VHH binders against b5yem2. Designs and how they scored, part 12

Target 1, 146 residues: b5yem2
Amino acid sequence: MFVGEYYHSLDEKGRLIIPNDFRQLLGETFYLTRGFERCLNIYTITDWNNFSQIISSFSPTDNLMRKLCRFWFSGSIQVTTDKLGRILIPSFLIEYAELSKEVVIIGAGKHIEIWAKEKWEEFNKEENILENMNEINSKVAELWKK
Short names: E, the ipSAE of ESMFold2; O, the ipSAE of OpenDDE; V2, 0.75 times the mean of E and O plus 0.25 times the DockQ between their complexes.

## First folded at step 4 (VHH)

Design q15 (framework vhh_lunsekimig_d3)
Fold by ESMFold2-Fast, scan of step 4:
Structure q15 (fold): chain B 146 residues (1-146), chain A 124 residues (1-124)
Amino acid sequence: as target 1 above (146 residues)
Amino acid sequence: EVQLVESGGGVVQPGGSLRLSCAASGFTFSDYDLYWYRQAAGIERELIASIYSGGSTNYVDSVKGRFTISRDNSENTMYLQMNSLRAEDTGLYYCAKEGYYDSSGYYPDAFDIWGQGTLVTVSS
């Protein structure tokens, strides 16, 4: 699992250093995608393929699943780290996530998230997860019973 | 012919200072991002400082506040001013220029060009 929070700089060419701890788990090649909260997500090849197979299994006439497939597949790119541990983020993904010079790279279990620092700080001010602990505890308890 | 040549390394005591130089030739110096990279004994080679074509800089946390990267576009030279040197700063210091990048965000090959390196030893 990916864990922790790292502060890095996106350079003027759109290049970003991936933390060494994350590169050890990712290897050299992995997927960069649109996140569901105006951030970017990184997945291992295995996890990207697993999710892609699941969403592709829905009926081609399911309107909502077609929207998800367009979002996911058109918003995914395979990236390879260079010798300095950097990836190049294409402009369409920089624009989607509103990335600026300061970024935060977050381990979120099975995936990694890349946020503009200002957006991450704003998100944390607004999304107090502690207010939802009763519902979270109920969901976790049901999963843990078996 | 693209060439990067480092100089300025040497032996210095802890707390001392050194200034490294990287002389470049064979390309339009002002158009490229440039880096200082370090290979310490028994440790993976790491990027320690960057200076972009627009003048912005970036540092790894371990050297921030102690090292200063700068460039002189008229002299085709990049510098690394190293202050408050520590034993862990010992290593080979390389300068590098950015490789080729695809405009779409995909690059099949990125060839960063490195010099031969200059040795910095922090020892008492």
Scores: ipSAE 0.000, ipTM 0.211, lowest interface PAE 12.2, mean pLDDT 82

Design q16 (framework vhh_7pa5_2)
Fold by ESMFold2-Fast, scan of step 4:
Structure q16 (fold): chain B 146 residues (1-146), chain A 121 residues (1-121)
Amino acid sequence: as target 1 above (146 residues)
Amino acid sequence: QVQLVESGGGMVQPGGSLRLSCAASGFTFSDYEMSWVRRAPGKGPEWVSTIWGSGDTTSYADSVKGRFTISRDNAKNTLYLQMNSLKPEDTALYYCAKEGYDYGDYYFDYWGQGTQVTVSS
């Protein structure tokens, strides 16, 4: 599982260092995608393929799933780290996530997220999970029942 | 022939300073990004810092940010790394590297021979 927060700089060519701890779990090649919250997500090849198979198995007449497929597949690229652990983020993903020079790379369990630093700070200020403890407890209790 | 020759390494005590230089030849220096990369014994290469061809844009690894400064003199085809507040963890062989670009990927298409930095009491 991916854990922690790392602060890095995106250069003007769109290159970003992937933290060494994350690279040890990812290997050299992985998927970079649009996130669902105006961030970018990184998935292992295995996890990207698993999710991709699920969403592509829905009926082609399902309007909502068709929209999700376009969002997911057109917004995914396979990236390989160079000898120094850097990836190249294409301009359309930089624009989507509104990335600037300062970025935060976070471990979110099965995936990694890349956020513009100011957006990550704003998100955390507004999304106080402690206010949702009662709902979280009920969801955990559902998973805990035998 | 592309050639990169590093110098300026040496032994220094913790808290000390060193300035590394890299003399480049065989290509149009100002057209290329230049980087410093280090390799500690038994470890793979660790990127330290990059500077764009114009010198206007720089990037640093978190481990050196605020302590190291990368610069270049395009008239002299020379790359520099000013290293301040050195720590034992900075002990490594330091390489000057020229960037290449192909098929949407960045790589280093040429490396220098390296200069040894040892930070010890």
Scores: ipSAE 0.012, ipTM 0.241, lowest interface PAE 8.9, mean pLDDT 84

Design q17 (framework vhh_7pa5_2)
Fold by ESMFold2-Fast, scan of step 4:
Structure q17 (fold): chain B 146 residues (1-146), chain A 124 residues (1-124)
Amino acid sequence: as target 1 above (146 residues)
Amino acid sequence: QVQLVESGGGMVQPGGSLRLSCAASGFTFSDYWMSWVRRAPGKGPEWVSTISSSGDTTYYADSVKGRFTISRDNAKNTLYLQMNSLKPEDTALYYCARDSYEYSGYDLDAFDIWGQGTQVTVSS
């Protein structure tokens, strides 16, 4: 599992160092995608393939699932780290996530997220997970009783 | 226009210390990863250390880990290399180098701008 928050800089060429702790779990090659909250997501090859198989299994007549497939597949690239652990983020993903020089790299369990620092701070200010603790506890308790 | 100028080299005894500086001009220094590369007499060039544009990430050759520290001051457009516990095998001409757009990492082909170099000699 990916955990923690890391504060880094995106250079003028779109290069970003991936934290060493994350690289140990990711390996050298992995997927960079559009996130669902105007951030970027990083998935292992295994997890990207698993999710891709699921969304591709829906009926070709399902309008909503076709839109998700277009969003997911057109917004995914396979990246390989250089010898210093850096990736190059293409301009279309930088624009999508509104990335600037200051970025936050977040461990979110099975995936990693890359946020513009301002967007991450705004998101946390708006989201109040503590208001949802009763509902969360109910969901978690159901799984634990297994 | 674009220049890297090294300084701080000299002669020192084994176990001594030196601090190298590299003054950058003609480009936005804070946007580039920077490296130190050395060339010993009769040897090919050897990568020594690299620092990210922000200074948050550093890499070192195994031969210098624990003895050398790379750092930068983006406000002064200056790159540094603090060299401690110097050994005779550290004797070399030390170059400041800028990471290129087309290449990444510490491969020698990764660098598009080099300084003139500063000589470090470790002997008794």
Scores: ipSAE 0.013, ipTM 0.342, lowest interface PAE 8.0, mean pLDDT 85

Design q18 (framework vhh_7pa5_2)
Fold by ESMFold2-Fast, scan of step 4:
Structure q18 (fold): chain B 146 residues (1-146), chain A 124 residues (1-124)
Amino acid sequence: as target 1 above (146 residues)
Amino acid sequence: QVQLVESGGGMVQPGGSLRLSCAASGFTFSDYWMSWVRRAPGKGPEWVSTISSSGDITSYADSVKGRFTISRDNAKNTLYLQMNSLKPEDTALYYCARDSYEYSGYDLDAFDIWGQGTQVTVSS
């Protein structure tokens, strides 16, 4: 599992150093995608393939699933780190996530998220997970029920 | 026109210090990430350290962490490597390298400009 917050800078050409702790779990090659909250997500090849197979299995006439497939597949690229531990983020993903020079890279369990620092700080001010603890406890209890 | 010129190498005893410099010319130095790469006798090239265009981000090989410091002076178009607590295993030819911005590819493992290298020898 990916954990923690890392503060880094995106250079003018779209290069970003991936934290060493994350690279140890990712390997050198992985997928960079659009996130669902105007951030970018990083997935291992295995996890990207698993999710891709699931969404591709829906009926081609399912309008909602066609929209998800377009969002997911057109918004995914396979990236490889260079010797310095960097990836190049293409302009269309930088624009999607509104990335600036200050970036936060966070471990979110099975995936990594890349946020513009200002967007991450704004998101956390607007979203209070503590207000949802009763519902969260119910969902967790359902998984551990015997 | 474009060139990188290293200096500051020499012979030093174990535990000693050296400061390497790399003078850049013919391009906008402040636009590029810069690296130090070394080649020891009988070995392939080993990446040593990198610094971002503004100097805000630095990275080091595990073998030199805590001993070497990379820095730059964009006003003087110069890259530096401060080497402390030198060990015999640090003996190598040290190269200044300019990082290549390959627009259409996701393979960033290319340096497009290299200096001639400066020799560092650590022995008693």
Scores: ipSAE 0.016, ipTM 0.315, lowest interface PAE 7.3, mean pLDDT 85

Design q19 (framework vhh_7uia_1)
Fold by ESMFold2-Fast, scan of step 4:
Structure q19 (fold): chain B 146 residues (1-146), chain A 124 residues (1-124)
Amino acid sequence: as target 1 above (146 residues)
Amino acid sequence: QLQLVETGGGLVKPGGSLRLSCVVSGFTFSDYWMAWVRQAPGKELEWVSSISSSGDVTYYEDSVKGRFTISTDNAKNTLYLQMSSLKPEDTAVYYCARDSYEYSGYDLDAFDIWGQGTQVTVSS
């Protein structure tokens, strides 16, 4: 599991250092994708393949699942870290996530997220998960019945 | 115009110290990873050190680790390499370089902008 919050800089050419603790779990090669909240996600090859197989198993005539497949597959690239632990983020993903010089890299359990610092701060300011604890407790209770 | 100008090279005796400076114009070095690369007479280019765009991460070639320190001064738009305990094998032309998309130490295309170089000679 990926955990923690790291503050780093995206350089003018789109290169970003991946925290050493995350590189230890990711290995040298992994997937960089569009996130669902206008951020970028990083997955291990195994986890990216597992999710990809699940979403591609839906009917080819399912309009919503076709949209998800286009979003996921066209928005994914395989990246390898260089000798300094950096990846190159292509322009289309920088634009999607509205990345600027200041970025936050967070561990979100099975995946890593990369956010523009200002967008991460705005998201946390506007979203208070503590206000949703009653619903969260209900969902967690359902898991215990399994 | 994009320009990197190195200064601070010279003749020094073994065990001595020198501070190299690289003044950057036409871009802000804190937006890029910056590097020092050297070339000894008749040898290939050798990567020496790199510093992150924010200045919070540094890397060094093993032979210089503990002896050289890379740093930046954002107010002066200047990259430095403080060299101590210099050895004859440190004799080389030292280049500051703006990092491009990849680095190999032996790949000329690894850096997109180079300075003119400054000569460091360590005489025994």
Scores: ipSAE 0.013, ipTM 0.399, lowest interface PAE 8.5, mean pLDDT 84

Design q2 (framework vhh_7pa5_2)
Fold by ESMFold2-Fast, scan of step 4:
Structure q2 (fold): chain B 146 residues (1-146), chain A 125 residues (1-125)
Amino acid sequence: as target 1 above (146 residues)
Amino acid sequence: QVQLVESGGGMVQPGGSLRLSCAASGFTFSDYYMSWVRRAPGKGPEWVSTISGSGDSTYYADSVKGRFTISRDNAKNTLYLQMNSLKPEDTALYYCAKEGYYDSSGYYPDAFDIWGQGTQVTVSS
């Protein structure tokens, strides 16, 4: 599992160092995608393939699933780290996530997220998970019982 | 404007200790990896240690592991290097650097954004 927050800089050419702890789990090649919030997600090849197979298995006449497929597949690229542990983020993903020099790289369990620092700070101020503790405890208790 | 100012260098005998400091200004210190890099006379730069923005992750060159400790005080915008059991081969000019690090994948000189002026450490009998 990916854990922790790492503060780093995106250089002017769009290159970003991936934390070594994350690269040990990812290997050298992995997928960079649009996040479902205005951030970028990183998935292992295995997890990207698993999710891709699920969403592509829906009926081709399902309008909502076609929209999800376009969002997911057009917004995904396979990246390989260089000798310095950096990936090159293409401009269309930088624009999507509104990345500037200051970024935060977040371990979110099965995936990694890359946020513009200001957007990560805004998101955390607006979403207080502690307000949802009673509902969370109920969901966790349900799974724990199994 | 961004500035890094190193201090704490000096002359010590083998087996001695020194504590280096780096005062940072002009950026949000806690958001960046910070590193120590050294250069011995007539040699290229050698990465020494790196610490994450939070201070929770630290990395060391094999040559200093177990002897040096990197730390930071984000409230004071200051980076530290505690050097114990100093050896003559530790003699070098020590630089504070913004970002960059070394790990099992290699040395990361291209990742350093800003370098300070350096502080001299001399270990001799």
Scores: ipSAE 0.000, ipTM 0.141, lowest interface PAE 14.0, mean pLDDT 82

Design q20 (framework vhh_7pa5_2)
Fold by ESMFold2-Fast, scan of step 4:
Structure q20 (fold): chain B 146 residues (1-146), chain A 122 residues (1-122)
Amino acid sequence: as target 1 above (146 residues)
Amino acid sequence: QVQLVESGGGMVQPGGSLRLSCAASGFTFSDYWMSWVRRAPGKGPEWVSTISSSGDTTYYADSVKGRFTISRDNAKNTLYLQMNSLKPEDTALYYCARDSYEYSGYDAFDIWGQGTQVTVSS
């Protein structure tokens, strides 16, 4: 599981260092994708393949799942780190996530997220998880009993 | 034309110091991450250190960490490598290299200098 927040800089050409702690779990090659919020996600090859199998198994008449398939597959690239642990983020993904020089790299359990710093700060203000603590505690306790 | 020219190599005793310089011309130096790569006699090339375009971020090979310092002066279009506590195993031809957009080790470097020889012996 990926954990923590790391503050890094995206260079002028779109190169970004992936934290060493994350690279130990990712290896040198992994998938970079559009996130479901205006961020980018990183998945291990195994997890990307697992999710890809699931979404491609839905009915071809399911309009919502066709939209998800286009979003997911057209927005995914396989990347390999260089000797410094850097990846190149292509322009279309930089534009999607509105990335600027300052980025935050987040461990979100099974995946990693890359956010523009200002977007991450905005999102955290809007996602006031502390207001949901009673419901969250109830759901977590129910899962641990099972 | 695009060019990298290394200097500052020489012969030094174990425990000594040397400062390498790399003069860049023909491109906007401040736009590129820059690296030092060495090739020892009888060995393959070994990445030594890299510095970001702004100079704010630096990385070092484990073999040189704590002994070498990479720096740059964007106003002078010059890259530096300060080498302290030199060991016989640091003997190599040292190359200045400009980072490209490729992700395959030495294939990540698109412009190389001619190299400067560093020899550490008693």
Scores: ipSAE 0.005, ipTM 0.234, lowest interface PAE 10.5, mean pLDDT 84

Design q21 (framework vhh_7pa5_2)
Fold by ESMFold2-Fast, scan of step 4:
Structure q21 (fold): chain B 146 residues (1-146), chain A 122 residues (1-122)
Amino acid sequence: as target 1 above (146 residues)
Amino acid sequence: QVQLVESGGGMVQPGGSLRLSCAASGFTFSDYWMSWVRRAPGKGPEWVSTISSSGDTTSYADSVKGRFTISRDNAKNTLYLQMNSLKPEDTALYYCARDGYDWYGEDAFDIWGQGTQVTVSS
């Protein structure tokens, strides 16, 4: 599992160093995608393929699943690290996630997220999970009961 | 043998200062970019600062910008980190690291020191 927060800089050409601990699990080649909260996600090839197979299995007439497929597949690229452990983030993904020089790279279990530092801080203030602990505890208790 | 040895860590009160040093040996120090990386209890490694081979270009993590200063003395093969206005959240093991250049798929830092502990008591 990917864990922790790492603080890095995005250079003027869109290059970003991927933390060494994450590269041990990712290998040199992996997928970079749009995230669901205006961040970018990184998936291992295996996990990207698994999710891609699932969403591709839905009826082609399902309007919501067609929108998800377009979002996912058009917003995914396969990237390979250079000799310094950096990837190049294309402009359309930088624009999507509103990345600036200061970025936070987050381990989120099965995937990694890349956030503009300011956006990560704003998101955490707006999504105060501690105010939702009663609801979260109920969901966890339901899963435990099963 | 190639080696990096950190020193200068210790315990300090919030608002205090420390200067870390890293002694490099076994390679041409002046040819390499050098970095400081820290690991706080319960967290992964956090890049702190990088300095170019000549010392004319530096960069800092947002969390330390304005408080920390990276520098180097190529004649002494030594890297420094001046830490001012220290905060409890700066408590971590601090590592000296050499940036890699010539190998595709190499780790971002190809040589690491063993670290020096900085504790900012609350």
Scores: ipSAE 0.005, ipTM 0.085, lowest interface PAE 11.8, mean pLDDT 82

Design q22 (framework vhh_7pa5_2)
Fold by ESMFold2-Fast, scan of step 4:
Structure q22 (fold): chain B 146 residues (1-146), chain A 122 residues (1-122)
Amino acid sequence: as target 1 above (146 residues)
Amino acid sequence: QVQLVESGGGMVQPGGSLRLSCAASGFTFSDYWMSWVRRAPGKGPEWVSTITSSGDVTYYADSVKGRFTISRDNAKNTLYLQMNSLKPEDTALYYCAREGYEDLYPDAFDIWGQGTQVTVSS
């Protein structure tokens, strides 16, 4: 899947080059969405459709799932790269993720994340994965032994 | 005063190499994507290569892939084009161009240099 960190610049019009290694897996057209941590996510068409089908299958009376559906669908756009591998990020997603000139593009396995550089650095200072290791070990052991 | 000044052109034999330079002044060079565009005798402008503002990503026309390398030195406000394995078909006036915020076509660039002539012949 998607791996690594790439440091790039967002231009003043909201155009961003997608790393060539990521484009080889994404193809020319893919989905750009709100992330769950004030970042943006990129999904292949296949993965976006799979998740969209799952969340749409819940009861229409489930308030939490209706909230997730609104967040996900209203915050998703299909984007196509231009001949140089750039996408245009619309202003509402730039505002959501507080993107500035300096951007970090991160491979997160099944998806890609786009962060403002200062937000990525701040998030990493706060995140302490050691506090969650007991629960993580439990979840991994359950899947690994099957 | 915003300027782009190219240098490094000349005459070489097929298979030879040249390194072009472009000195930028009057704007924050590190904020802009930069390109090389060429115009062969009797032809329109042809995009050759583009480099992002940070220098992390480069793009090339199919005709030059594997032979040309674009690079930049933001501390010196200079853009470069290393041209290897030159062919007669590479004969052209080479322009340094600053990319505008719209399309990456030659006429979408908002600042151009005067050009430097490259001639590949025996």
Scores: ipSAE 0.012, ipTM 0.213, lowest interface PAE 9.1, mean pLDDT 84

Design q3 (framework vhh_7pa5_2; at its last look DockQ between E and O 0.03; V2 from the best seeds 0.00; counts 0 for: pae O 10.8 > 2, unsure alone 63.7 < 65, placed apart)
Fold by ESMFold2-Fast, scan of step 4:
Structure q3 (fold): chain B 146 residues (1-146), chain A 125 residues (1-125)
Amino acid sequence: as target 1 above (146 residues)
Amino acid sequence: QVQLVESGGGMVQPGGSLRLSCAASGFTFSDYWMSWVRRAPGKGPEWVSTISGSGDTTSYADSVKGRFTISRDNAKNTLYLQMNSLKPEDTALYYCAKEGYYDSSGYYPDAFDIWGQGTQVTVSS
C-alpha cells in the first residue's frame, strides 16, 4: 500500500519526481490517469488492467459506461520513470488537474494521487471526514462480521 | 563548450566527511537537473543523488539517504555533494552529470548527456 504525503515541484517542462518509496512498489512502468476529483491518479499495471477489464465488460450500448470508458482510456497514459526517477506529465493532464509548480503526491492505498498543492488544501477544508465518523464506524463494524 | 569539473575527493576514514564540488560551464546551469553518479572498482555506475534546476526537489539512493546532501549554487554554476558518515562501501569515482537533451518528440531515454572526469573518494580503515 501507498502511504503518506510528499511535497514536490513540477518543473517548467512538466517533469515530476516520483518518491522513491512509491517507485519501489510501482516498478519502472505504470499508468498515469485522470482522477475523479480533478487530480491525477497513478496505478500499477496490474491494478489499471483489473479496473479496465471491469469497465470494458459492460454493454457497448450503455451510454453512461461508454462515457466512463472514454474518460478512463483517453485519459490514461503508460509512463516509465527515467534514471532520475521522473515522469513527464503531458499538457492535457496538467490542464485537467490544474497543476502548478507546487504539487502534493498522496499515497491512497492501492493508488497514488497527484494534486496541485492549493487544490489539495482547498479540498481538505471543504471536506471534513471527521464529520462522517459515525457512518464510517458503522461500515467498518459491518466488515468485522465477515 | 559544455564542461563539468569535479573536485573535493580524497582519502578519509570510516565515519568521516567530504564535500564534493562540480563546476559547470557552457550552458544555463539553472535550467538543468543535475546528478551525482559513482562507479566503484569493478562495478557499474550507480546513481547517487539528483537535484532540480531550481534546487526545490532532491532525491537520493537508499544507500546514501540520511548521510549525503545534494545542493547547488546557481549564481556560481556549482553543484555540491556533502557526504557524512562515510563507509568503505562509498569508495568510488564520483561523477557530476547533466540531464539529457529534450526535443519536440518528448524525452530522450538517456538521462545524462554530459559527464565530468570524476573525483576519487576512498574510505579506508
Scores: ipSAE 0.104, ipTM 0.495, lowest interface PAE 5.2, mean pLDDT 85
Fold by OpenDDE, look of step 5:
Structure q3 (fold): chain B 146 residues (1-146), chain A 125 residues (1-125)
Amino acid sequence: as target 1 above (146 residues)
Amino acid sequence: QVQLVESGGGMVQPGGSLRLSCAASGFTFSDYWMSWVRRAPGKGPEWVSTISGSGDTTSYADSVKGRFTISRDNAKNTLYLQMNSLKPEDTALYYCAKEGYYDSSGYYPDAFDIWGQGTQVTVSS
């Protein structure tokens, strides 16, 4: 599982260093995708495939699911770390997540998220999490019984 | 070695038609879903269409639905994209991509990691 929070900088060429702890779990090649929020996600090849299977299992006649498919697959690229542990983020993903110089890389369990620093700080307010805590606890309790 | 080679691109006027082909080799073609993806200048890749291994299931982006038709000839290891009523916004480099594997147990998605060199489609007056 990916855990932790790291602050890094995107360089002028659009390269971002992936934390060593994450690289050990990801391997040299993995997927970079649009997040469902205005962030970027990183998945292992295996986890990307698993999630892709779920998306692809929906009926192609479902307009919402087609939108999801387009969003997911068109926004996914396979990336490889260089010798310094950096990935090159393409411009369209930089633009999507509104990345500039300062970025935050977080572990979100089964995936990694890359955020613009200011967006992350706004998004990651305690009030935003606490307002759903009871519902989250209920869901967790249900899973725990299994 | 897995290889995909796109062809059939060109320059056409709005309202025109083109038929793209993708020659596949290096894998059991009929076992895999296939897709067309396009990249316009200055834009990220855009999913266009997908077809199942057997050809029985197809899907299209809303932007091309009703105008484009995906098909395949498994005997020839070839994927096709018939493009009708072309628009300037269809201008892009078009790629074929290998999707997931399927068998009697179900569909297993694969990475969009194998693309050809692409074929250029330009729609302009």
Scores: ipSAE 0.006, ipTM 0.196, lowest interface PAE 10.8, mean pLDDT 87
Fold by ESMFold2, look of step 5:
Structure q3 (fold): chain B 146 residues (1-146), chain A 125 residues (1-125)
Amino acid sequence: as target 1 above (146 residues)
Amino acid sequence: QVQLVESGGGMVQPGGSLRLSCAASGFTFSDYWMSWVRRAPGKGPEWVSTISGSGDTTSYADSVKGRFTISRDNAKNTLYLQMNSLKPEDTALYYCAKEGYYDSSGYYPDAFDIWGQGTQVTVSS
């Protein structure tokens, strides 16, 4: 389970250290993907393969499913850490997540997310957190009625 | 003890292609990220491209994106740069560089620790 948040720097060449606690669970090789927000996600090989199998099983005649496949597969790369625990993030992913020098790397349970620091701070504004928690509480209440 | 030897440069017309090679010795090649850097006449060094130790991840300067491809063969300890659609402004002495380590956080400034002698690329009409 990935937990916590870590503050690191992305250099101008796109190199980023992955926290040691996360690397111990990920191994040396894993997948870097577009996140569903303007962030990047990291998945273990196993979890990426499982999700990819599900996405690949959708009908090829469904336009929305083709868009999902393109988004997922064209935005995923396998990366390997070097001896210092760094990965090289390609430019198209840096642009997608709008990463700058300061990044935040967070555990989100079964996956990891990489955010520009300023976008993470915007996501975590007290106003936004309260609105999100109200929606979440409503969904949890519905699940508990089952 | 570290040695980097570039080759594959030459003279080519605009729109042409060249493939540069860099033979590495004196260190465990697959452990290190490698870069190409170029120096045009009368100008300072310009970072061109970087590749991770495994070769799975690459990055490029805006000036060469879509035209240049970095690659490596860890079994042969060799770094490559495929250069297509060459322009006169690509004229430079091209170096391969082993990434230096300055702190434990993995931050590496633009300075490079080890450079080869370079291979000259000249693009002229």
Scores: ipSAE 0.006, ipTM 0.358, lowest interface PAE 9.8, mean pLDDT 83
ESMFold2 (binder alone), look of step 5: mean pLDDT 78; pTM 0.786

